# Designs tried in a protein design chat: VHH binders against Uncharacterized protein C29G2.6. Part 1

No score or structure here was measured in a lab: all are predicted.

Target 1, 179 residues: Uncharacterized protein C29G2.6, of Caenorhabditis elegans (o16887)
Amino acid sequence: NKQCRDLLQCSIQKKCVNLPVLSKLVDGKNISAEMYDDIDKYTDYGCIFTTGCQDECNDCPLCLTSKLQIVDILSGEKSSAECPTLMDCALKCVAESNQDIFQINKCLRQDCAFHCFDGSCPKCSGFITRVFNQMCAAGNFRQKIKGYSGPCYEMFHEIVRAKFADRFEKNGKTRGHSG
Positions, changes and structure headers below are counted from each chain's first letter, unless a header gives other numbers; antibody chains aren't numbered by Kabat.
ipSAE, averaged over its two directions, is called F for ESMFold2-Fast, E for ESMFold2 and O for OpenDDE. V2 adds 0.75 times the mean of E and O to 0.25 times the DockQ between the complexes of E and O.
[cut] marks letters that were taken out.
Atom coordinates printed by the task and the answers are left out, and those that the model quotes come from them; centres of patches stay.

## First folded at step 10 (VHH; from Ea with S30D S31D A33T)

Design Ff
Fold by ESMFold2, fold request of step 15:
Structure Ff (fold): chain B 179 residues (1-179), chain A 119 residues (1-119)
Amino acid sequence: as target 1 above (179 residues)
Amino acid sequence: EVQLVESGGGLVQAGGSLRLSCAASGFTFDDYTVGWYRQAPGKQRVVVAAISSGGSTVYSNSVKGRFTISRDNAKNTVYLQMNSLKPEDTAVYYCARGYSSPWYEFDYWGQGTQVTVSS
């Protein structure tokens, strides 16, 4: 989507993604769960949605939809009906965290983030993958990360698989098996 | 090496104001989230406020509307303006450095400065 191109460019230009630090952190490293955590720590989605790139986000339907879903989560409502597994998990985090935004964020990252990537919310994974594709291209990650030679979007899928390996293994071992 | 040096603490009456400053060195200040922890005696250290490299701010509910965090990248300094102070704000306040996202916990902090709010 051409409208989303400006958003992705803005995210780099406004340093919503901290490429100088991320480029050093990934340089010479293999894909790992730590790499996922570093990317997450150095991507400021608040900057993308509002403080840095608000106009560009509002013009990009995928970004605007993601911003509005976060508003629903924080308000305790599930008005969109999209991504029910992720939204149910996120609403539990809000309810259990006594409206403490730092506790909410910790709960979302530890308990719910997997549901962006487990097949139950393609638009969540699609948006985050597009943000990664821009940082991967702008930061030349394919040259810097060892042992990988494919396109940026598949590199991100491998990073996600490394991060959530235990969750994917548990789901596979608990499905379709009875004794 | 990362250095964070707090100043501006002291004794103040309830309803009063205080401005904390923190001088940072040993890292590229502009690229990091910076902010403030506080810790009262016998309690866990908690995040009070954070400001990201991109200027996004986050506040705990207990201080929202009363405290304002800001940064001066030219001076490598982060500030905490504390207005309408209450006795429950009494704590050691630590300047801290984190990551780019302002929602994450901090990884370095200073020696702390005492803030005491009297009734």
Scores: ipSAE 0.132, ipTM 0.572, lowest interface PAE 5.8, mean pLDDT 84
Fold by OpenDDE, fold request of step 15:
Structure Ff (fold): chain B 179 residues (1-179), chain A 119 residues (1-119)
Amino acid sequence: as target 1 above (179 residues)
Amino acid sequence: EVQLVESGGGLVQAGGSLRLSCAASGFTFDDYTVGWYRQAPGKQRVVVAAISSGGSTVYSNSVKGRFTISRDNAKNTVYLQMNSLKPEDTAVYYCARGYSSPWYEFDYWGQGTQVTVSS
């Protein structure tokens, strides 16, 4: 909806995403796992949820849901029945990290991020894909990525596949995420 | 060339306060996360606090409630207000540049400033 589009525009304007650097990093590059890491490094979801685009996020259902999930994760409580696999993984991270926020976040990104895209949490994958689509359009990724001419949402799908290839194989998951 | 120059370190008694500053140059300051690390004698360098380009802040457990990180983009400067200092806070403090996300490793460092907290 329009409100979610406004959020994504806000995220760029408020520098929640370092688009200039990302645009340079992807220029002339093939799709790879490293590309996923770069996108993640230069995206501040805290800014999207709160410091930069709080009002816009609250008005976007996908953003609000994601925001509330993060709050639940950090509190060590599972208050929502949505995305149980992702939430269980996150709660385990909290339990094993001795309440250190840096360790928790590392665990979330390394161990749990896959569950956003394995088909078990469509709201998560949808939200992240939309964020990427805005980056892709604003940064003109379709013209910069080497050997690729498809739409932005498919581009992201391939990036995610590259990053989590081993996890998809191990879990017998061949279904990609949908935006 | 990327440069980070720390200042404000020194000797302080337990319970006292210090304010560290870091002047940045050679890059677009407001596009990057900046933060503080510290390294005590014989120990590994560890993250203390970070503030992202979007304004998000993160702190290590050991300094939560006592330290505050802030930035002034107009001055290309990041600050670390350290209150209720303890002897275990004694270390060389380093200013650092990172990515937009405050959760990833940093890629540039200053020379560091010594902070000593006496009992």
Scores: ipSAE 0.410, ipTM 0.728, lowest interface PAE 1.0, mean pLDDT 88
Fold by OpenDDE, fold request of step 15:
Structure Ff (fold): chain B 179 residues (1-179), chain A 119 residues (1-119)
Amino acid sequence: as target 1 above (179 residues)
Amino acid sequence: EVQLVESGGGLVQAGGSLRLSCAASGFTFDDYTVGWYRQAPGKQRVVVAAISSGGSTVYSNSVKGRFTISRDNAKNTVYLQMNSLKPEDTAVYYCARGYSSPWYEFDYWGQGTQVTVSS
């Protein structure tokens, strides 16, 4: 727990998470799908995993797991039996992207990200939620987001639901997040 | 307001090297991913390399091991070191502003600089 807090603090300090920009973007706005996109645009997981906070990530179990998963995905290898739906989607992205890393990333973002939050992969949703909680707290999102007064983790749930509303409806899912 | 100005292009022999520069202005440079695209005659514009605000780099398979993207935030400049150039690298190279990984989406482009590699 402490190690993961250190990671998230590092992520903010090293600007893996561009909190100043995000804080401005969310200020005065209602929760929306666009808010999810903005968060995603200004969160550099490459920086979190390697260039900025490698040591902290390695010491955080959830981060390390996520890091190793992405490495396996990029190599076309299934890392574990955990999160099979997400992994299958990711492997499909790799297979269909002709080894183009940009296409792979696009596919992961657009097609597979939902499976992080559909309840099938608690480790994924938990890690991302924790990252958000840190930026939410550090950036005072609770004071900035319009029309919302709940805790940060619930805020993120609402943001995720807004982003993936159509897919949740299709799959009969509402919340798949774990803290 | 947002401006990207490329420089450093030219004619070079196969096996040679070039270093492209892109001067950025009109926005907070260190908040954005920046990258290089290229467009060969009769082909689509494709991404060559990108570097995130956090410093993570990504390369297309065709240039891995030969090209290096870097940035100097103090100078609002992104660079593309191109080594072991091949005729297939001939293209107009464009500097672009975008967002951090994993999006790698770009919203502003420079005017481009011509790179010609002769056999």
Scores: ipSAE 0.063, ipTM 0.507, lowest interface PAE 3.9, mean pLDDT 85
Fold by ESMFold2, fold request of step 15:
Structure Ff (fold): chain B 179 residues (1-179), chain A 119 residues (1-119)
Amino acid sequence: as target 1 above (179 residues)
Amino acid sequence: EVQLVESGGGLVQAGGSLRLSCAASGFTFDDYTVGWYRQAPGKQRVVVAAISSGGSTVYSNSVKGRFTISRDNAKNTVYLQMNSLKPEDTAVYYCARGYSSPWYEFDYWGQGTQVTVSS
């Protein structure tokens, strides 16, 4: 999708992804749960959705959908029935965090992020994987990460499996994945 | 190593305005989220506002619409413009550094600057 490619290029150009730091953090490392956390900490989705790349995001259906879901979560309302498991978890985080936006984010990261990748929300996982593909290519992660030689999209899949291994084991997934 | 030095605190009347500044050193300022905590007497420290390198901003509900966070990467400085101040805003304000995502917890903070809002 041409509009979504423009968004991904914008995300690097506007430094919504902190590529200099991420490139150093992955250099010489094996895939791990820590690598997932570093990618999440150094990716500014607010920059992608609004302050840096708003026009590009609005033109990319995957980005616009994700942006609207965040608006729903923060407002406590639903505008779409898409990804009900993720949305139910997220709305519970909002309700339980007494509307404290920083506590909401912590709850989303700890309790709900898995549902982007458990097969129940393909649009969420697809969008995040495409953002990763762009940072992986622009940062030359394939040349820096040890123990892996495949394409960028599969690399992110392995990073996600490492992060959520315990949750995937309960669902019977990721046991045999390797590079 | 990381240094964050706040300034601009003081005494101000309710309804007034104040601008806090924070000079940062010991890290690549442009690459990090920066922002502000505050701690009122007898209360826990709470996040007030954060701004990412990409310009994304987050505000606590108690200050949204009244406070504005901004940054000047050329000067390694973050600002907090505080308007329509209330006695409830009385606190020590701490400049803080986090990660690139502005929603994450801060991991370093300064010594603080006192803001006192009188009736």
Scores: ipSAE 0.060, ipTM 0.522, lowest interface PAE 6.5, mean pLDDT 83
Fold by ESMFold2, fold request of step 15:
Structure Ff (fold): chain B 179 residues (1-179), chain A 119 residues (1-119)
Amino acid sequence: as target 1 above (179 residues)
Amino acid sequence: EVQLVESGGGLVQAGGSLRLSCAASGFTFDDYTVGWYRQAPGKQRVVVAAISSGGSTVYSNSVKGRFTISRDNAKNTVYLQMNSLKPEDTAVYYCARGYSSPWYEFDYWGQGTQVTVSS
């Protein structure tokens, strides 16, 4: 879809993705949980959804859907039944953080982000992966990151696996507390 | 070396206004989120406002509608316009640097400037 490609190009052109800093941070590094955190810290989704790329986002259905979910979360509403696990977690964050935007964001990053990638919300993981693919191509991450030789979208999935390894494997850890 | 130098603090009556400024050096100012912490007497530091490199702003609920953050990348300076001040706004205000996302915690801050709001 050309409109979604236009959105992804806008995200680089308007510096919603801080590619100069990210390119330096990943250069010569192996895939790790820290790499996930750096990508998240240097990607401004508010810029993508509103201040930098609003028209492009509104024309890209995947971006618009993601934007509207954020509006629902911040308002405490639920206008769509999509991604119930992620939305239930996010609305709990809003309720428990006294609607403090900084506390809500911390709760979303720590408690709910996993549900974008656990199979329960393909639209969330799909959108974030497309944003990553754009920065990976524009920043030549395949030439900079060590220990990986595949395409950009699989690189992102390995980064996600590194970040959330404990969450993916927690079902097996209960037996390890026998001592 | 990252340096953040605050100015513009002082004593003001409730309902009044102040404008804080922060001069930044030692990093590529345009690439980073900048903003303000405050620490009231006997309390922990809290984020007040942040502005990203792309101009996206966030505010704590306690100051939304009363405070305005802005930046001038040509001058490496961030500002906090504080209107309708309340005694609860009394604190040391710290200029701070974070990441590109304006919702993340700051990792460098200055020496602070005292703001005291009297009844």
Scores: ipSAE 0.182, ipTM 0.608, lowest interface PAE 5.4, mean pLDDT 85
Fold by OpenDDE, fold request of step 15:
Structure Ff (fold): chain B 179 residues (1-179), chain A 119 residues (1-119)
Amino acid sequence: as target 1 above (179 residues)
Amino acid sequence: EVQLVESGGGLVQAGGSLRLSCAASGFTFDDYTVGWYRQAPGKQRVVVAAISSGGSTVYSNSVKGRFTISRDNAKNTVYLQMNSLKPEDTAVYYCARGYSSPWYEFDYWGQGTQVTVSS
């Protein structure tokens, strides 16, 4: 997508993403849950959406959608029927956090992030995957990750699976019982 | 070695203002989130404000609208402008370093500077 091609470059230039550090952290390592955390630690999505790369994000449909979702979440308003599971989780976070932005974000990352990847919110997973793919390409993750041979999108899938292994297992069990 | 040195603390009357400074060294300053913690007597240390490498700012609910965090990358310094101070703001304030994301826990902090707000 040509519209989103400049997003990562902007993100790096504006220090939204610390690619040099990420590249070093993944070098010689196997895919793990920690790798997901590292990616998240060294990525400032607020910077991507607003303070650093607002224009580039607005020009990228997936980024814009994600940005708007986050705005809705933080405002405590459910403006869209999209990604209801994620939104419900997020609203709960807002309700339970006494409007403390740090607590809200902690809750979002710990409790709600999984719903970005569980199939219930393709736009969320699509956006994050795109960001990662760009990182992966720019940082040559395919050559650095140990024991992995495949495209960047599959790499990210495995990273996500590693991070949320327990949650995926639980979801699989619940679907089996309802069927 | 990562070092963070706070300054600017002191005694101030309620409604007054203080500006804290933190001089950072031993790391690439502009690549990291920096922020402020505070710890009141008998309470846990809590985050007050943070500013990411990308310029995003976040504040705890208790200080929002009164405190402003800023950074000068050329000077490797982070500031906390504290206005409309209240007695409940009395605490030791700690400068801290984090990651690119402002939402993760900070990994380094300074020795702290005492801020006392009298009623």
Scores: ipSAE 0.450, ipTM 0.748, lowest interface PAE 1.0, mean pLDDT 88

## First folded at step 14 (VHH; from Hg with S53T)

Design Ig
Fold by ESMFold2, fold request of step 15:
Structure Ig (fold): chain B 179 residues (1-179), chain A 119 residues (1-119)
Amino acid sequence: as target 1 above (179 residues)
Amino acid sequence: EVQLVESGGGLVQAGGSLRLSCAASGFTFDDYTVGWYRQAPGKQRVVVAAISTGGYTVYSNSVKGRFTISRDNAKNTVYLQMNSLKPEDTAVYYCARGYSSPWYEFDSWGQGTQVTVSS
């Protein structure tokens, strides 16, 4: 897990996560769907996987697995049965976008991203949560974001819940009540 | 105010090379993805390439392997090295600014520079 810690530190050092801009955008703000979108806009996973932190990503199994899943999506292949709901959605995006990388990513953001967080793909949500934890700690988000007090991973869960509230309601998720 | 000024366009033979430059000002260059659109006569403007704040690059399928985008943050400049040029690459090329992730559409662009590839 030192390997994955090195990857997460690299993501900040190489500015794969744009902390200066993100810190400004979240400062004094409440958790919202727009906050999710800002985090996504200012996190460069291509930098994490290849150009900035390739060696560190290859040494971190969770990062390498996520990178290889992206390769499958972009090639139109399904090499494993892992995360079938996310992968089926993503492969439809590839097919419908004439393999234009910019249109593929728009489709993925709009139609498929929920499946990273709906419980059907823990590896996807786990990796992205680790990236968030690193930016949250390095950027002091707990001191900047209003209306939340707690650990960074729970903050991210609240951000995701704000973004995908309608989708979570349709799934009928239980909320910790005993009755 | 965001300013993006392209240079380096011109006439070149098929198979040749050309390097475009773009001088950026009026924003914190290091904080944004930058890249290139192109627009052929009578066609829609399309994204050619983008480079993120962290150096990740993306390319359209039509130019992958032939074009290379790069940036010099010390000079607030983005470049497009175009190799193995084809007549189909003939277009006005626009330098553009986006967000940090290179996957999002650009939000501003320059006046463009003409590239003409003769057969």
Scores: ipSAE 0.200, ipTM 0.568, lowest interface PAE 4.3, mean pLDDT 85
Fold by OpenDDE, look of step 14:
Structure Ig (fold): chain B 179 residues (1-179), chain A 119 residues (1-119)
Amino acid sequence: as target 1 above (179 residues)
Amino acid sequence: EVQLVESGGGLVQAGGSLRLSCAASGFTFDDYTVGWYRQAPGKQRVVVAAISTGGYTVYSNSVKGRFTISRDNAKNTVYLQMNSLKPEDTAVYYCARGYSSPWYEFDSWGQGTQVTVSS
């Protein structure tokens, strides 16, 4: 929808998403776990949710939902049953990190991020997929990534699978749910 | 070559203030999150504050409300305003280059500047 497109435009303009660098990094590359890491490195969700594009995020339903979840996590509150596995992991991160934001973020992204994509949290995977799809379109990733000709959402699925290959195998899951 | 050069450290009394600066060169400053580490004697180096490319700021709990990180992209400089300093803030402070998402990873740092807070 238009509101969520506006969010991407804001994110690029406010440098919450460094699209020029990402476009360069994916150019001529095969899909890999490294590609996922690069996307994460140059996508600042804190910026998207707050100082960069707060209004645009509030107008984008998926963004708003994700934002509110993060707020709940940081407050140590489990207010929703929509993503119990992700929330439980996040709450443990908060409990074990002495409420230090750097430690919490590390734990969330290293330990809990997989649960965004394992099918247990469609809202999370849907939002991240949406953000990527917009990047992909704006940065023309389909023409840049080597050996790939599919749509952006499938591209992201492959990137996620590459990143979390071991976790998917261990948990008997092969693909995350995307909205 | 990536270079980060800290300045502004020194001796200050408890309750005082200091402002650290870090001049960056050898890379595209606007493309990176920047931050500050500190290392106290006998302790590990820890992240103090970070500021993303989009201007989002994050602080460790120990300095939240007292320290302020900011950046000037035109000058390739990052700052750390330190107010209400405490003896436990005594450390070598390092400027760092890195990435804000997903966990504020840093890959380069300067030589450091000594900050000493006396009682």
Scores: ipSAE 0.210, ipTM 0.593, lowest interface PAE 2.5, mean pLDDT 86
Fold by ESMFold2, fold request of step 15:
Structure Ig (fold): chain B 179 residues (1-179), chain A 119 residues (1-119)
Amino acid sequence: as target 1 above (179 residues)
Amino acid sequence: EVQLVESGGGLVQAGGSLRLSCAASGFTFDDYTVGWYRQAPGKQRVVVAAISTGGYTVYSNSVKGRFTISRDNAKNTVYLQMNSLKPEDTAVYYCARGYSSPWYEFDSWGQGTQVTVSS
């Protein structure tokens, strides 16, 4: 809807997504795990949630829900049953990282981010995919990425699969994945 | 070429204060998270503080409430105000550039400035 479109436009306009750098990093490149890392490195979700786009985020239910889940994680609370696998992993990161925000974030990126994309948290994957769709359209990624010709959301799916290939393989063997 | 030049280190007694400065050049300062990490004798480098492109600040728990990071985009400068210093704060402090996300490890850093806190 319009509220979430305003958020996504704000993310580009306020440079919460560093589109000039990202556009150059993807130009002439194949889809890869490195491309996922670059997108994550150059997307400032703190800017989206608070310092750049707070009003727009509060007006977009998906963004506000994501922001509030982060507050729960950092406070050690689990006030919602949403996304239990992701939340359990995240709360373990908080407990095991001596609540140091830098160590928590590293743990979240390395151990838990997969659970945004393994089917167990559609709201997480949906929000991040919408942020990607905005940068993909605004940065013309479909014209810049080598060897790919599909829509932006499928491009992001392939980027995610490239990043987490080993985790998807193990999940398919143990968690009943069907092709 | 990314250049980061720290200044303001020195010897100070416990409970004292120091203000570190870092002059940045060779990149679009406004587009990057900048911050500080430190390396104590015999220890690995750890992130102390970071400030995002939008001014959002993050701190390690060991310095939260005592240290304040700030940036001046017009001067391409990042600062670390260090109050209530403890001997455990003794380290080489490195000014560093990260990415747009303030939680990633830094990708570039300066030569460092020594901070020594005596009892």
Scores: ipSAE 0.305, ipTM 0.657, lowest interface PAE 3.8, mean pLDDT 86
Fold by ESMFold2, fold request of step 15:
Structure Ig (fold): chain B 179 residues (1-179), chain A 119 residues (1-119)
Amino acid sequence: as target 1 above (179 residues)
Amino acid sequence: EVQLVESGGGLVQAGGSLRLSCAASGFTFDDYTVGWYRQAPGKQRVVVAAISTGGYTVYSNSVKGRFTISRDNAKNTVYLQMNSLKPEDTAVYYCARGYSSPWYEFDSWGQGTQVTVSS
């Protein structure tokens, strides 16, 4: 809706998504796990949730829900039942990391991020996919990334598949296909 | 070539203060998270503080409330104000460049500056 479009536009305008750097990093590249890591490294969700786009995020229900889940994770609590597999994994990271926010984040990226994309948390994957769609359109990624044809949301699905291929193989799951 | 040059280290009494500075060159400074990590002898390197492109700051629990990170994009400089110093803060402090997200490990760092806090 309009508020979520405003949030996504704000993320580019406030440089919460570092599109100049990302556009250079993806130019002439094939889809890979490294591409997922680059997108994650150059997207500042703290900027999206608070310092850059706080008002826009609070008005976009999908963004606000994601922001409140981060608050629950950092406080060690569950205020909702949504995304139980992701939340249980994340709360374990908090408990095992002695409240060190850098160690918590490393644990979340290494152990829990897959649960955003394994079908168990559609709101997490939906929000991140919308952020990707905005950077993909604004940065002309379809013209820059090689070895792929199709819409931006399928491109992101292929990037996620490349990143978590080992996890998908162990679980016997495959995500959708590029068009 | 990415260059990060730390200054401001030295010997200080417990309870004292130091301000570390880091001059950066060879990259577009305002496009990157910058920060500090430290390494005490025989210990693993740990992130102390980071500041994102948008000014969002993150601190380890051991320094929160005592240390303040800041950046001056016009001078390509990052600072670490260290107050209420303790002997356990003794380490080599490295200025570092990360990514846009302040949560990742840094990818580039300087030669380091020694901070020694005497009891």
Scores: ipSAE 0.279, ipTM 0.648, lowest interface PAE 4.0, mean pLDDT 86
Fold by OpenDDE, fold request of step 15:
Structure Ig (fold): chain B 179 residues (1-179), chain A 119 residues (1-119)
Amino acid sequence: as target 1 above (179 residues)
Amino acid sequence: EVQLVESGGGLVQAGGSLRLSCAASGFTFDDYTVGWYRQAPGKQRVVVAAISTGGYTVYSNSVKGRFTISRDNAKNTVYLQMNSLKPEDTAVYYCARGYSSPWYEFDSWGQGTQVTVSS
């Protein structure tokens, strides 16, 4: 996506993403659930959406959509008909977390993140995949990850499957990522 | 070795202000999220505020609008400006180091500084 090509560069420069650490963490390792967690730990989406790369995000349709969804979630609004499963989960998190942003985010990451990838929210999975693809390319993950030589988007799909293996099995979902 | 040293705690009256500082050493400061936790007597330690590597800030609901977290990377220091203090803010405040994301658990802690707010 041409509109999103500058997002990673900004993210790195503004220290929204710690690519050097991520590159080291994936080097010589097999794809695993921990790899997903590491990617998430060293990616600050708040920075990407606002303090660091607001303009670049606004110029990237997938980023903008994701940003607006999060804003809606935090405001408790169901204004978007897109990604109803993810939104319902997120709103439940808000309702159950006593308005504590840390608890809300914990809930979102633990309970709702799966719905980004279960096929019910292509825009969410597309955005996250795009971010990963940029990381993968810039950090040469294809050469670093052990036992894998496929494209970055497929790599991320396997990482996501590893992270949410139990959820996919339970739901009978094995959908891939096309981003 | 990672070190976090808090300062600035003390006794203050309700409605007053206090500024905490935390001096960090033993790691590349600007590559990590830093934050503040507090633990009140008989309560669990809870996150108060965090500031990410990119400057993104988050606050617990109980302190939002009253507390401000900031960092000076040149000084390897994180601050917590506490305004409009309440007795329920009484706790030991801990400086902590995390990852790039402010939403994950922190992995290093200081010894803490006592903040007491009297009525």
Scores: ipSAE 0.710, ipTM 0.854, lowest interface PAE 0.7, mean pLDDT 90
Fold by OpenDDE, fold request of step 15:
Structure Ig (fold): chain B 179 residues (1-179), chain A 119 residues (1-119)
Amino acid sequence: as target 1 above (179 residues)
Amino acid sequence: EVQLVESGGGLVQAGGSLRLSCAASGFTFDDYTVGWYRQAPGKQRVVVAAISTGGYTVYSNSVKGRFTISRDNAKNTVYLQMNSLKPEDTAVYYCARGYSSPWYEFDSWGQGTQVTVSS
């Protein structure tokens, strides 16, 4: 999708995504939880959704969807039945944080981010994966990351798995007991 | 070595204004989110405002509409314009280096500058 490619280009140009730094950070490194953190640190979704690349985001369907979800979360409103687990978590964050954006963000990171990737919110995981894939391609991550030879989307899955290993294990156990 | 040096603090009457500055050195300023913390006596240090590498700004509810954060990358400086100051704004204000939205994290701070707002 050209429109979503334009989004990435905008994101890089507007310094929403610091691809040069990310490219250096992943160079010669194995996939790890730290790699996820690095990606997270150097990807400004606020910038992508609003001040930096608002128009490009609006033209990218996955971005627009994600943007709207975030807006709903921050507003404390549940406007759709999509991603109920993530939304419930986020709403709880809003309620517990006294509407302080920094506390909300911390809570989202610590408690809710996993629900983007646990299968309960395909749109979230899809968007983030798309962003990563574009970064991966543009930054040649496949040539830089050590010990990995698969496609970018699989690379990201492994990075996510590394970051949330404990949470995935816990979820797997809970499903086994409910069955 | 990462250095952040705050300036511009002082005593001001309620309703007044101050502009804080923070000079950064020892790192590539353009690659980092920067922000301001404050710590009132007997209270925890809390984030007041942040500005990302892409210029995205975020504020705590307590200062929203009154404070404005900005940055000058050419000068490696971040600013905090504080208007309509209240006694509750009295605190030591710290400049901070950190990372991007939505997961703002800060890892370095300055020595702080005292802001006192009198009734």
Scores: ipSAE 0.300, ipTM 0.678, lowest interface PAE 1.9, mean pLDDT 87

